# VH-VL binders against UPF0111 protein PH0637, part 23

Target 1, 226 residues: UPF0111 protein PH0637, of Pyrococcus horikoshii (o58371)
Amino acid sequence: MIKMQVWKKLFAKSPFKPLIRHAEVVVQTVETLEKALDSWARGDYENMKEYAKKVDDLEDIADKIKSELRDSITSKLLMPVQRTDILEYLHMQDKIADAAEDTAKWLLIKRNLDSIPNDIKDIILKMGKESIKAAKLVYEAIKQLDNVLESGFAEKEIKKEYKIIKQIEEVESKIDGLDSKLMEIVFTSELDWKDGLYILNIARTLSNISDKAKDTAERIRVLMNK
Short names: E, the ipSAE of ESMFold2; O, the ipSAE of OpenDDE; V2, 0.75 times the mean of E and O plus 0.25 times the DockQ between their complexes.

## First folded at step 4 (VH-VL)

Design q79 (from q75 with heavy chain S31R G33Y S52D N55S N57K D99G L100S R101Y S104D D105Y Y106V, light chain F94Y; framework fv_amivantamab_arm2)
Fold by ESMFold2-Fast, scan of step 4:
Formats: C-alpha cells, sequence, structure tokens
Structure q79 (fold): chain C 226 residues (1-226), chain A 121 residues (1-121), chain B 107 residues (1-107)
C-alpha cells in the first residue's frame, strides 16, 4: 500500500520526485510483460499467465500512484510549473503501463500457443525487448527533468534531456520497423484468421508502449520550454 | 525442406577478393538473417557477421570491418559475402547460416555445405 | 570480446556412456547460448539454443542446462553417430563468439 502523506510531502518539494517513482513502477510493468512474452514464446501458458497477472498488479499500483499524485496536484499545493502540464505528463506516462496491461490481456485469450509460427514469436519478442528500452529511457528522462529543474534550467542539463528524448524516438522508429516486418509475415502466411487477429492485436498493443513513451517525451519538451 | 546451397571452392592469390554465394530455398528469404562463419584449418569456428535480409542492415565482426561486405538479392533469395585484400590466414571453409532471432538475439539453425577458400601464392 | 572456454578439450567415451561437456563465458550471457555438433566434411548442426531448448529433429538424449556464465551439454547415452566436435556459442553480445571445441572420440 502507498501512503498518501508521503506522496503529498514529496510532491510539495519537487513535482518530479513522485513522477520518478511512478516511472519506476512503469519500468517494472514492462519488464514483467517481457517475462510473460518469453513464456508465451516457449508455449508455457501457465507461467505466462502468472506474469500477466503480475503485470495487472503492477499497473494497479501505477494507477494508485497516479490517482494520489493527481489529488495532490488539484489540492492547495503550490507548483513551480503549470499543474495541467504535470497532469498531462502523468497521464501519458501511465498509458505506457496501460499498454503493457492490454498486451498481457491479449496474450491470455489463447491457450494453444503451438499454432503460432516461431518467426512471428521471435519478432514479437524483439518488439518486447525494445519496449523495455523505451520504458527505461522514459525513467531516465523524468530523472533528468528533475536535474533540469534543480539546476534552474541550465543549458547543459536541457541538452542531456533532449539527447534522451532523441533516443526514445529512435526506439519507437525501430519498433515501427519490426511491426512492418510482422505485417509482411502475417500477410504472406497461412495463419487462420483468429490467429491473425490475435497476433495483430498483440503487435498493436506492444507498439502502443513505445508510442506512449514518445508521447511522454513530447510532454517533457512542454515542461522544459515547449 | 529448408536448404542453403553455397558456391564452389575458390583458389585466390594474396591481395585478391573472393565472393561466396548462398542460395536459399524452402522458406521466406526476407523473414530471416543470414550469418557467415568460417573455420581455418586447425582452428575453431569464427563468426564474421550477419545481414538482415529484410532491411539489408549488416553487423560485421570488428576484426573484418573494412574488408568484408555482405549483400542480398531478394529476387533470387541469395546472400553474398565478399572478402577483400585476402591474406594467407583467410584460408578457411566459409559457411552461410540462416539466423532465427529471439528478441535482439540471433541464433543459426540451418547451414550451407561450406565453401573452401584457399589463399596461396 | 566474450571468451568462451570449453572443458574438456577432448574426451574418450564408449557407446552407452553419459557424456558431459561444459562451457564457461568470461561475462554474463543470460541464456543466449547455442550448442553445435560438427563432423569432418559436414556443416555444423544446431543441437540446442537458448541454453536448454532442443532444436527440432535432435535426439532427446541431448540436453542443455545453465545460465549466466556456466553451461552444460549432456548426452545421456552415447551413440556411434555422436562422435564429433562440439562447440558452444554465445549470441548475447557482439561479436558472437564460439568456444574452442570439445572433441568426442571413441575409447
Amino acid sequence: as target 1 above (226 residues)
Amino acid sequence: QVQLVQSGAEVKKPGASVKVSCETSGYTFTRYYISWVRQAPGHGLEWMGWIDAYSGKTNYAQKLQGRVTMTTDTSTSTAYMELRSLRSDDTAVYYCARGSYWGDYVYFDYWGQGTLVTVSS
Amino acid sequence: DIQMTQSPSSVSASVGDRVTITCRASQGISSYLAWFQHKPGKAPKLLIYKASTLESGVPSRFSGSGSGTDFTLTISSLQPEDFATYYCQQYNTYPYTFGQGTRLEIK
């Protein structure tokens, strides 16, 4: 259980400290999804199910942190930056965990995993690995944003932040490339239509992880200068 | 059903270039990587690099960077490995292998029969 | 570069024997290790990937185990066709590297 008093006190000192804690849980959620994907690729439905349940539990924790933080922002606390910008950032960061949860839900609807070709499983796993990189880069970005604030928006710290944002964009681009490969495989395969829908939805929700990471990075630009 | 068929043995002089082909069949060429591995007489296996048949992107072993070029021809499902500025210690059997991947990691499941390249003066 | 060290360098065994070959990585490679069988005049043959996953068509007498830095290939009941050189290979970090090989010989 998260204590409300801890979040309110931290947020009063620095609005980025609670966002960093939230980002930490988002990283754990995506890392746990990758373990679910590994089990899925091996045809291990039971272990996949356990990791998928843990993804759901972690997303619940992230959502509780979000709600407590939002309540603190909309209260009488004074903020060094616009409240609405912080709330929009938090909303986008939380959507990363939502996308991971959506992916886990799609994994669970199919029990016989042997009908999915290994080449499709392999590219899905690669998308999962890149999604972890995206989540970790968001965590680094929000930590660096705290440094930007504490330095009084020093040019050196702002430059470090833009470098991280660029890396998030590169990861999203790489996942788009992997998704294109996957579409070619699905289009040319003899998958039945149910397996096709299954794979397309897993790919869509996995791609959403990096899409939301990129959206989160765009919100960091707003918090820094635009 | 999956088959990789390599070009025949080559004898080259030091300083020359060699280009080995690897014609594939029995699978969708662009779904996989093609890796190249060589074995010099009395030595173990040495990885040279891979090419992604879909994107054309390559990853070469650093010690061969600048001397090796890997290419593909999607219309013929064929991969090529060219090694330039040949030295006597480049004498080896050269293998192509299909690369299956697991996330960021590529392992080699089907191999060509090998091409002996002899470099002698 | 990650160095892969196999032990023993050679082993003599009889048909029916249990044979164990080890492979040690100089740094952590998780489970990204493959085992290959290599016979004179033939291409290497994949036996195991991801440390413990048996390749399709490979006899069940072959098994792999380990993670991190220490890995083992086991042949539970040696057959005449199993006499060959065995190589481990890491595919966790570039450049990909092979062990020096273990030669399995008839006793």
Scores: ipSAE 0.000, ipTM 0.426, lowest interface PAE 16.6, mean pLDDT 85

Design q80 (from q75 with heavy chain S31D N57K D99E L100G G103L D105G, light chain S30R; framework fv_amivantamab_arm2)
Fold by ESMFold2-Fast, scan of step 4:
Structure q80 (fold): chain C 226 residues (1-226), chain A 121 residues (1-121), chain B 107 residues (1-107)
Amino acid sequence: as target 1 above (226 residues)
Amino acid sequence: QVQLVQSGAEVKKPGASVKVSCETSGYTFTDYGISWVRQAPGHGLEWMGWISAYNGKTNYAQKLQGRVTMTTDTSTSTAYMELRSLRSDDTAVYYCAREGRWLSGYYFDYWGQGTLVTVSS
Amino acid sequence: DIQMTQSPSSVSASVGDRVTITCRASQGIRSYLAWFQHKPGKAPKLLIYKASTLESGVPSRFSGSGSGTDFTLTISSLQPEDFATYYCQQYNTFPYTFGQGTRLEIK
């Protein structure tokens, strides 16, 4: 069967290999969003649009991987971890890519980028850069979880995993701080209300990337506490 | 202290190419963009283009599109500007400038010393 | 492209004089305007950014004002070292554009 052949290719020796593959695409999605944000900040609508389309394509690929994994791991296969916990992890990890896609869609709403102050663009670019760090840390976390399993849940491997989880929490906190600074600028500027709405939604969807990364890290904590 | 140090003067024939370097120090290279600005004798300042040291994205003045290429080397904290198919009106002093990024926008806070490029027959 | 026009193209002044240079943008640039001082054989020096913010280390006799399309640079009491060419530059949108320059000469 096609489903079983796909699963066997992904789960040859580790139940986490397909989750690692999915995380790779999530990282690519967030990195591509950062390129869209850079073009956006520079007033380059056409390049922004092309990168936004690529974000949509990558999220579609991530969703297809998720669907294939969901279907295959509900089968009667032996796994060292509960299937429900793995599915909950996958769901949270995929929401990171969803948040990136939502951000790209908001960027496309406005064609005249010149009306957005450079102060606001600067903070949004910094939020984007930190979002890449969050996505990459999730990727490192799921790879380290594979090492935890292979070691038989050895204490030193568990400690390495918790260190990565802590770093994800620190990135989320930093993005929250940047969002607070952005709100202050928006409320003290002479920004048109439609531009304000536009910026608020971009900030919200960008903050969701790190929020979902933190949620994903919390699912890893569940998988570790046996 | 922030410094931008450019390569030395060049003399080129029409149709040749020139590549000017801008070696930076005193800051995190990848946190700032670099713009290139030139001044022909008897003329004012002219912006040529911009490059992000973070991701390599560029934006070039339309007049120079197809003839100019800007690159960076993060390992040496150096920016480069290559101008091809040189004409006599490309004779100018070429500057690199750091694009400051803070809440006040993207202004040029530090400049290289300039590189004289002479295009003569 | 946003065209930047400076007035006057040249001005002759004496030490102690008040000098005003004007810069006009062909379309709105909010406050994303910088002023530079340029002396022969040296790189341009940033004086003012965001239309009115004085760069660190620049003497307080320099001041900038304006927003939107009309901007001014003022030197309240001209000193010998201030004789130079001054440029305005918008950094609101690509391509970045400079004014043609104003030459400040000894009377």
Scores: ipSAE 0.000, ipTM 0.421, lowest interface PAE 17.4, mean pLDDT 85

Design q81 (from q75 with heavy chain N57R D99V L100P D105S, light chain F94Y; framework fv_amivantamab_arm2; at its last look DockQ between E and O 0.53; V2 from the best seeds 0.00; counts 0 for: pae E 2.2 > 2)
Fold by ESMFold2, look of step 5:
Structure q81 (fold): chain C 226 residues (1-226), chain A 121 residues (1-121), chain B 107 residues (1-107)
Amino acid sequence: as target 1 above (226 residues)
Amino acid sequence: QVQLVQSGAEVKKPGASVKVSCETSGYTFTSYGISWVRQAPGHGLEWMGWISAYNGRTNYAQKLQGRVTMTTDTSTSTAYMELRSLRSDDTAVYYCARVPRWGSSYYFDYWGQGTLVTVSS
Amino acid sequence: DIQMTQSPSSVSASVGDRVTITCRASQGISSYLAWFQHKPGKAPKLLIYKASTLESGVPSRFSGSGSGTDFTLTISSLQPEDFATYYCQQYNTYPYTFGQGTRLEIK
């Protein structure tokens, strides 16, 4: 079990260590969502449901870690980074897990997917794969920020950080392209409005994962400056 | 050694029903589905529908909805297609074919030999 | 329903010829297209799936290409056993539909 003493000890080592631990759970959440998406595309509702439940459990764990970290940060902790900036980063990073849970909830709505064309399912799967990539890049970015701090803000380590941030922006742009392609197919296909709404909401929640990853990258820029 | 063996040719009168069997071997029946496809003389292939041997879920061609029933018997690893209210334009060779169990993204890897159904008069 | 149109309706060719058959979908089907060979009195035989993937045991002289709405089956060097009717079939959107067929006959 995680205790307040564990969090306080981690904050004493580095203001970013607890954020890295939260990010690990966020990555697990999105990876589990991909398994739910794979089962969904096959038409395997029962396995999809099991993975969707695990996404909900992992999101709950991420939320509990966030709450414990918030409670562990007091004005009495001496840290090289402002606690407000830590809390804002944590808020954005936690929203990645929230978006993954939103996707899982939408997947559960339809039990029979015969009315959904396979090319639409393919695009959703591609968006899911890119969403995992975005979450993993956020994890990589917060780890690299810890390296930047350890190096005393060495130029070499700062350049590595900006490179990761650029990769997050590239993934977000790729998901935007997939979303645009999906919208075109949905509006030019013979889907009824309920199926169209269903598919576009799944796409929106997947796009939110990358949007929150991009927002988190902006908070890394703030943490690097202060 | 996947094999699908269909029942023999049938001659029917308009208004009657026909039930074609498709006995399978060489694979786990309940891990797959069975699709039915027919070919009228001088015409191309027409998809009729599909049934999962796993859970009995079906999807029928809209043209045939209300006239066709597809079933399975897991104890004999056999699929059945029944076509009711037969018309002369139902004269065709009827094929069964193996498909994946979930009814998504499928094509027909193994086919039965075909069953000629003739509707006369 | 997605309409599948093949061309030509028939082809006369000699052993050793290169033959191409086209298949057009009435709307996009991505790469969800299969090709079948059908000889009278025999079960249809799967040749190609996902537009370009050769089924196991099918000779390499068969190839498929295309995506979206336009697809091609090619036989690079025709053999005596290749005279048959060829069908395309889309499996992107229910109901899955077949082309009308292309008869390949000896010249």
Scores: ipSAE 0.488, ipTM 0.782, lowest interface PAE 2.2, mean pLDDT 88
Fold by ESMFold2-Fast, scan of step 4:
Formats: structure tokens, C-alpha cells, sequence
Structure q81 (fold): chain C 226 residues (1-226), chain A 121 residues (1-121), chain B 107 residues (1-107)
């Protein structure tokens, strides 16, 4: 039963400020992973290792923000929307950073990549670059959700939000297409089985970034349909 | 401006070793690597391996593993390729070529003039 | 190893002619293919990389196309200095492999 003006004061200018801050760190995590992937593809293990460490550090920061938000939401305030829906959104958004960390951990397993074909590396790099778009769109989506609520669910603001959600779905579809091409190359080319498993796990964890971005967008749809 | 200059022709007996040099100029040596390619008379080009001038990391063709050693001397911007236990079928023109320092993720953009190595009894 | 097959093994042509040389990889190599010109007593010279990108200083009469397994080098209007042996090379997978060469001869 808190009016929007009162709710704003509690969150320093915006009811979603902490969720937006968390999304900023998620974007930084995915951007840092792409830098790790770039170094990885060129065989620069030391720079890749440094970026992988930064991904781990950023995911740890995101997880701490998530824990602080969870505690604040569950024990401090009554909110005009269900706490469960907000917590579910936060968990999905955080899983984007988790997927980036998982990918970085797989990159670290192998120092010498000479046995990995360039076309495989190229597709993985493209998947990484598209993952940045997914993370940035999630950041735009949570900022736009704040605008939707501020406007009292104005039709114009709702339409802008649905446009962003559609773009997230398009990026996920594109990454899924890249993953399919990668699978075809892995299963039709000559690759040592351990290299195959290595590449497949990198692709799986990398694809999870956009998959979790899409799941996050679905949580926004739930929040808007109330 | 970029030049790779190789050592002169060699004649060796079977079982001997040969060491070919590739002196470079016109670029930062440690920013690149050197790949080695040979061509036997009447045959096509065959990749032998590469070395990073940055950290000395190497990758050798499997069929030559154990017989070939690639090294660099950063003070003279020179790469070396030593092939041991020479056989008559090692008779070829040996070329050095510039590649990225982390490996052959690119094409070979500048080549040395070639060094003829003849292995005969 | 990826096998590179060039066709034809030799071709005779006259100055001004259009010449096409093909290269087929035994496995998909995306666009990781280069074309080289080789003249007796000289080092090989890079003409094209990434299947279709002209190396700096290479005349525009040279062009490359293709992706995956099938590639083509075209010389649109032969000049006297173009008579040489041409090689394709894949650099997608170690060991990097070359085609057997196509010798371009004066008709």
C-alpha cells in the first residue's frame, strides 16, 4: 500500500535503483568475459587469465548486491508489487553473471589452443559479442520498467518495454543459431574428444547468458501484467 | 620495408643436422612469430611449424616432432630452424615466413628468399 | 589433416584472358583460406587472405571467392607478370596445408 512517491524516497530517486545497479555490474561482467574470449581466441593465455579473474570478481560483486537486495526486500518494506516476483527477477538477472563466470572457468582449463580450429573460435567470439547486446538490453529493460511504473502503466511506456523484450528474444535466437552452427562444426570436423567436450561446455555456458537474459525479460512481462 | 633474409645453401650427408637462419628487419621482431615451410623438388609446400618471438613458444608438425627445433635470438631479430637426422627426402627449399606471435591464426604475409638444403650421400 | 585439391594442375592462357583457379578443402574451413603466387627462384607472394580480402599492393584484377569447402581465384585480365604457379592454403586447422599448385603458362 505504498504510493509511488513514498516508495521513490525509500530507494533514493527510483524504486528499482538497486536492481538497475545490479544490472550494471552484470553488463560489466559480460563485457569483461568478451575481453577474456578475445584473448583466448588469439592464444594469449595470460591476458585471458587476468580477464577471467576480473569476471569472477565482478560476479562476486553482483552476488553481494543480490544478497543485500534480498535482505532489504524481505525484511524492510511493503511494496506495491509482490516480493516473490521481484526476487524471481533478481535471481534470473544474477544468473546472467553466473553464466559468464562459468564460461570463464572453462576457458582457464586449457592453455594451448592450437588444436582448436579458427572457425570454432570465430563462432565463439561472435556468441560473446552478441551476449554483450543481451546484457545491455536487460539493463535497458529494467530501466524502462521503472519508467512504466512512474507513468502509472502508460501505454507508450509499456510499448517501449515490449520492444526491448522482443530485441532480447531476437538476440537469444541469433545466439542459438550460432550455437547450432558450432555444433555442426564440432560433429563434422576432426576434433579430439577432450577438445570437443571443452568447446561444447564453453558454448553451453556462453549460450546460458542469453538464455538467462530471455528468462529475465519473461519476469518483466509478469511484472507488467499485474 | 619488412625483410626476411635467410642463410645460404647447405649440402649435408644423411644423419647430419642443418640449421637455417632467418634475419628479420623493418618491424618489431617480438610482436610476431616465424613459421617454416619447405618445398621438395617436384612437390608442393609443406608446413613445418612456428615459433613465437615474444615468448619462444613453438608448435611443430607432428611428422617432424623430435627432429626439428625452432629458436629465436631477439638481440639480432633472427629465427633459426634446426633439422636433425637428415634423410634424402629432406632435400628441399626451406622458407621462413612471418606470422602472429601467438600462433598461425593468420596467413603468412612476408617470406624469406628460401634456403636450398641438399641431403646426399 | 585437411587436404587441399586445386584444379586445374596447369592452364595455358594469353594476355588479356580471364583465368579461374579452384581449390577444394576436404573439410569445412569457413573463410580461412589464402592464395599465393610463386615464381621460380623467388619467395611465395601473398595475394589474398580470408578467402576474398586482397593483400595491400595486389592489383584489383585478382579476386577471391568462396566459403566452406569450395574456393575460387580469378584473374580478370591476365598481364605478362601473372604467369606463375598459384597455391591455395588453409589456415583453419593445424597442420596448415597447401594445394598442389596450378601452373599458369603462356599459350
Amino acid sequence: as target 1 above (226 residues)
Amino acid sequence: QVQLVQSGAEVKKPGASVKVSCETSGYTFTSYGISWVRQAPGHGLEWMGWISAYNGRTNYAQKLQGRVTMTTDTSTSTAYMELRSLRSDDTAVYYCARVPRWGSSYYFDYWGQGTLVTVSS
Amino acid sequence: DIQMTQSPSSVSASVGDRVTITCRASQGISSYLAWFQHKPGKAPKLLIYKASTLESGVPSRFSGSGSGTDFTLTISSLQPEDFATYYCQQYNTYPYTFGQGTRLEIK
Scores: ipSAE 0.469, ipTM 0.770, lowest interface PAE 3.2, mean pLDDT 87
Fold by OpenDDE, look of step 5:
Structure q81 (fold): chain C 226 residues (1-226), chain A 121 residues (1-121), chain B 107 residues (1-107)
Amino acid sequence: as target 1 above (226 residues)
Amino acid sequence: QVQLVQSGAEVKKPGASVKVSCETSGYTFTSYGISWVRQAPGHGLEWMGWISAYNGRTNYAQKLQGRVTMTTDTSTSTAYMELRSLRSDDTAVYYCARVPRWGSSYYFDYWGQGTLVTVSS
Amino acid sequence: DIQMTQSPSSVSASVGDRVTITCRASQGISSYLAWFQHKPGKAPKLLIYKASTLESGVPSRFSGSGSGTDFTLTISSLQPEDFATYYCQQYNTYPYTFGQGTRLEIK
């Protein structure tokens, strides 16, 4: 009940303020995943495990916030934006955290990584770094959307928003390139099928972070055009 | 400055064990690892394995599995390599080398002066 | 295991000469290659890591290039102190492996 009142107050100020709060937790989730990946690459399983657990916890928090926001959102609070558009955005934004959680789960299933070549590990780390950029850009995008609204949809502010969206697309494209490179390396390497499967699934879930970031950016476009 | 100083030359009989020490200085011992590499007369360099001074994790060359043990003493910033069941073909100069812990790339940036281990009847 | 093949096994040169040593890996190792200098009775010295990055304190006359399977160490102008044995080493995949070495001697 207390949480509901808080969200309503935020919605009264701006329909995007609660979404920004959710985005903050999503960013924290992905940042924590980066720490897990760093520990992972260094062979520090114990710390990796702790970070992975934290990723899971943060994802749970994100889910809880999402649920609370859904329950608090009414058509009366969201003028001039539509409830369905806000919920669709929130759903996509939350999927970023879900993808991070999926990645963390895969990190946990293999303790010894000595059979994984360093070039592969480094590509995974790079993908992780870019994923964080994507999530942070989404956070910047939703904050900028709030500025667009506050400015009465000033052209200058709209241009800034599209610039951020473009940056998200560029990051996603970069990650796709890394993913393609990784696949080529994996299939031309001496990795056994288990290690290959392990690495490819980590890459898949990491790529999904940026994919969902891009999807989230698309929902921002929808919000700006209405 | 970073220094790795190894123990002196050893002469052993077949079947015996040898333990070589590598005393380090000039850096934070637990922030790095130590690798061991040997060179037999007339042969190239052979990686034996490495140990993390951070968490004690080891990785030994397959051919040496069961015969080699690498350890660290953080109180003295010293790494040890024990090789058991010595054979004549274990005769070599043994080197310790520092392994950077940063990232996923583990190259050897500083080396000890080497320790000659001779195995003869 | 990844085999590292150096060429040539030995080279005679004079002070001031440009010297090139090559190293070929039996499979792709990206840029995870290091070059070492080794003098008798001394500790090996790291010259280059990540194929082309010069180690701190190493003279700029040393340079490394290459990626994948083919790598090169170049000494632009040989100095008296450069006569030694040089080794390449891959650190991409366990077990880490070394080339057989290139002995650089005075002509």
Scores: ipSAE 0.710, ipTM 0.865, lowest interface PAE 0.8, mean pLDDT 93
ESMFold2 (binder alone), look of step 5: mean pLDDT 90; pTM 0.878

Design q82 (from q75 with heavy chain G33Y S52D L100R R101L G103S S104G F108M Y110V, light chain S30R F94Y; framework fv_amivantamab_arm2)
Fold by ESMFold2-Fast, scan of step 4:
Structure q82 (fold): chain C 226 residues (1-226), chain A 121 residues (1-121), chain B 107 residues (1-107)
Amino acid sequence: as target 1 above (226 residues)
Amino acid sequence: QVQLVQSGAEVKKPGASVKVSCETSGYTFTSYYISWVRQAPGHGLEWMGWIDAYNGNTNYAQKLQGRVTMTTDTSTSTAYMELRSLRSDDTAVYYCARDRLWSGDYYMDVWGQGTLVTVSS
Amino acid sequence: DIQMTQSPSSVSASVGDRVTITCRASQGIRSYLAWFQHKPGKAPKLLIYKASTLESGVPSRFSGSGSGTDFTLTISSLQPEDFATYYCQQYNTYPYTFGQGTRLEIK
């Protein structure tokens, strides 16, 4: 965790640089979740449990950074954009890490996965990989928003930002497709109802990662419309 | 571009220890495992273990358990493999490789150039 | 430990030939199998992972197939640079294990 005085220095450079630092931890959280998912799919409960605990730790760090940024942004510091818009962005970005934590908690519920078909595990892993892409695209988007501001809202930089937002929407659409395929397999297979609930909740929380990434991208649109 | 660069050849006597380094660049070091693989002259490839650069967790091949230690230095993006109580049958070329989890898009996709370790009297 | 057996141990072929090498696992490994090319004095090179997925930059003449216990690597039209030793590796279960290798030699 970094100290509050560091946030004030970053805010002095740009309203978006502190958000970039928070986004770095969000990416790390989702990347760690992928390691948990890999161990989960291999039937390595102990290693999965360790990564799941680390996801929880990283989400806690992201939440603490969010709180520090919230406190720092309510200072007397003059901002080129409205404080409420920045706080709403931060809230959505942090929800990405929350979704990763929720997924990790669901993974911990069940030790033996012998009853779970490999087709289901493979789709869950694909959803996890796409979730990383969504988180990294959000990181790219907030970095590009800083470039938009530094350029004085130049058309070329705004168009680059819009392209990143569209890529986030594409990733969310792909995850939605994977979730639909997973639901079909769950409801047409001879899967125990508890296993069904387990898998569907993992899929729901994974889908929520990209859903919150898309929500974050919508907040970027607000920040660009001055 | 992604590169893994290993330390130079070593000549050791039986009973000694060797420590091979693997300096990485061009990617996020903590996002990957580093696997170590060796090949003795006239023999096939043998997996020795992996280390997760993120948390330092290791998984060693059972026959090397107790003799091998893998570590990382995140500040220099470098992985290390130390093999103790060397025997003549440890003579081999030792490789490090960037290892993606099996859920990833690739697996052991980038390798170091190899380090020849010779164990002789 | 999962034992990986390759067949043949060696094969002699000419440029332009279709070459097939097989790999058998002692127990089911799903599709968690990789193929590597290894040339003298160089590091091994990843060709295929997840049994049939071609690594970026690898020529399309290489292809992989199989699942469970039986796997195949095919080179549809052998080129001079393809003479090497080929290894299969399972990554379904720890410890990771390699096949003994198939040496592809000039006829």
Scores: ipSAE 0.000, ipTM 0.461, lowest interface PAE 14.4, mean pLDDT 86

Design q83 (from q75 with heavy chain S31K D99E R101Y W102F S104E D105K Y107P, light chain F94W; framework fv_amivantamab_arm2)
Fold by ESMFold2-Fast, scan of step 4:
Structure q83 (fold): chain C 226 residues (1-226), chain A 121 residues (1-121), chain B 107 residues (1-107)
Amino acid sequence: as target 1 above (226 residues)
Amino acid sequence: QVQLVQSGAEVKKPGASVKVSCETSGYTFTKYGISWVRQAPGHGLEWMGWISAYNGNTNYAQKLQGRVTMTTDTSTSTAYMELRSLRSDDTAVYYCARELYFGEKYPFDYWGQGTLVTVSS
Amino acid sequence: DIQMTQSPSSVSASVGDRVTITCRASQGISSYLAWFQHKPGKAPKLLIYKASTLESGVPSRFSGSGSGTDFTLTISSLQPEDFATYYCQQYNTWPYTFGQGTRLEIK
């Protein structure tokens, strides 16, 4: 019981515990966006709208956590890593939730979803599922970074972290490939120009989720620098 | 651990209003929404509406639009449901129930004990 | 807008019997259907969610099946504590709607 109390105090003081809580909300935001995309693909505007509102609420929660953390970190809090590096990490991680919110806002612009071809919908759904993987990998990465710190930057824990970073890079590369294929289809199709604009902006904001996940992973490399 | 405790029974006259409370404990209040469900004697369960404990956003059943107001007090982790212009057919047991607001959809997992509201002359 | 219809409205059974209750949605709700047990003077209790997933602590004699519009709750070997009213609920789309209930009574 005494050992448990001491351990809990130590964990409460970890600079990465609040970042893990923030990352959990980021994952929930992207998962909720995927539910909006599923409804969108089926032509279910009302259910899509419901999930899109929840994405906005989750992003607002993530932003509030970010603001609270930014304020507490800029005080004279003793931390084992540079404050600027923590803030840069937090900024990039929060941008993942921002990208999900942007995507939800674009989904809501159009009510008649039947004019969008199924091959375009299929690629966008694949991009969505891969975006969930990126967000979950970021969550695993920040949890593993806490393990790196608690081990005193042990080589074994650092090696595990680099494996996760590589997986994030692989997911981002796959999404880039899907985005390129989608752009080719849109530019060579007979899509109405408004539908083209709509789809390209959805794709841009979706790909930005994985782009920001990759940027977040790069910030982790900085935090692991001895 | 998780508990939803509702206010006591009410007797009201037609045209009055009633406000039922739902005090929650054992979880992070702002992670969930609260739905209100009623059951009139001899009838089934009827969903009345939902409120987000995070931002206070509401969604009311069309039949009750304009007569119902749902609010939350995050400092006391309490949800409220006020029903105005009461009619005899509003006589029912009123329940609050929590709903996961974020992520994958999940049904009402914890309910309050119910509040009997009787509308009579 | 989604109407939930349960069948039967009541059923009389003996301990040890197999009981089946059905629920039909007027529109597709995927697997977003839950089953609740409701006893007089108590709050409703969640038994099954996502059509077929048992809630923690619910006895294995309860099972759910179905997807889209047609759903079934089965109690494989009825016990004395199972006599109650059972409700289905769709939670796919607002407004959330319930079936009218099935009253399970001892013979």
Scores: ipSAE 0.000, ipTM 0.439, lowest interface PAE 14.2, mean pLDDT 85

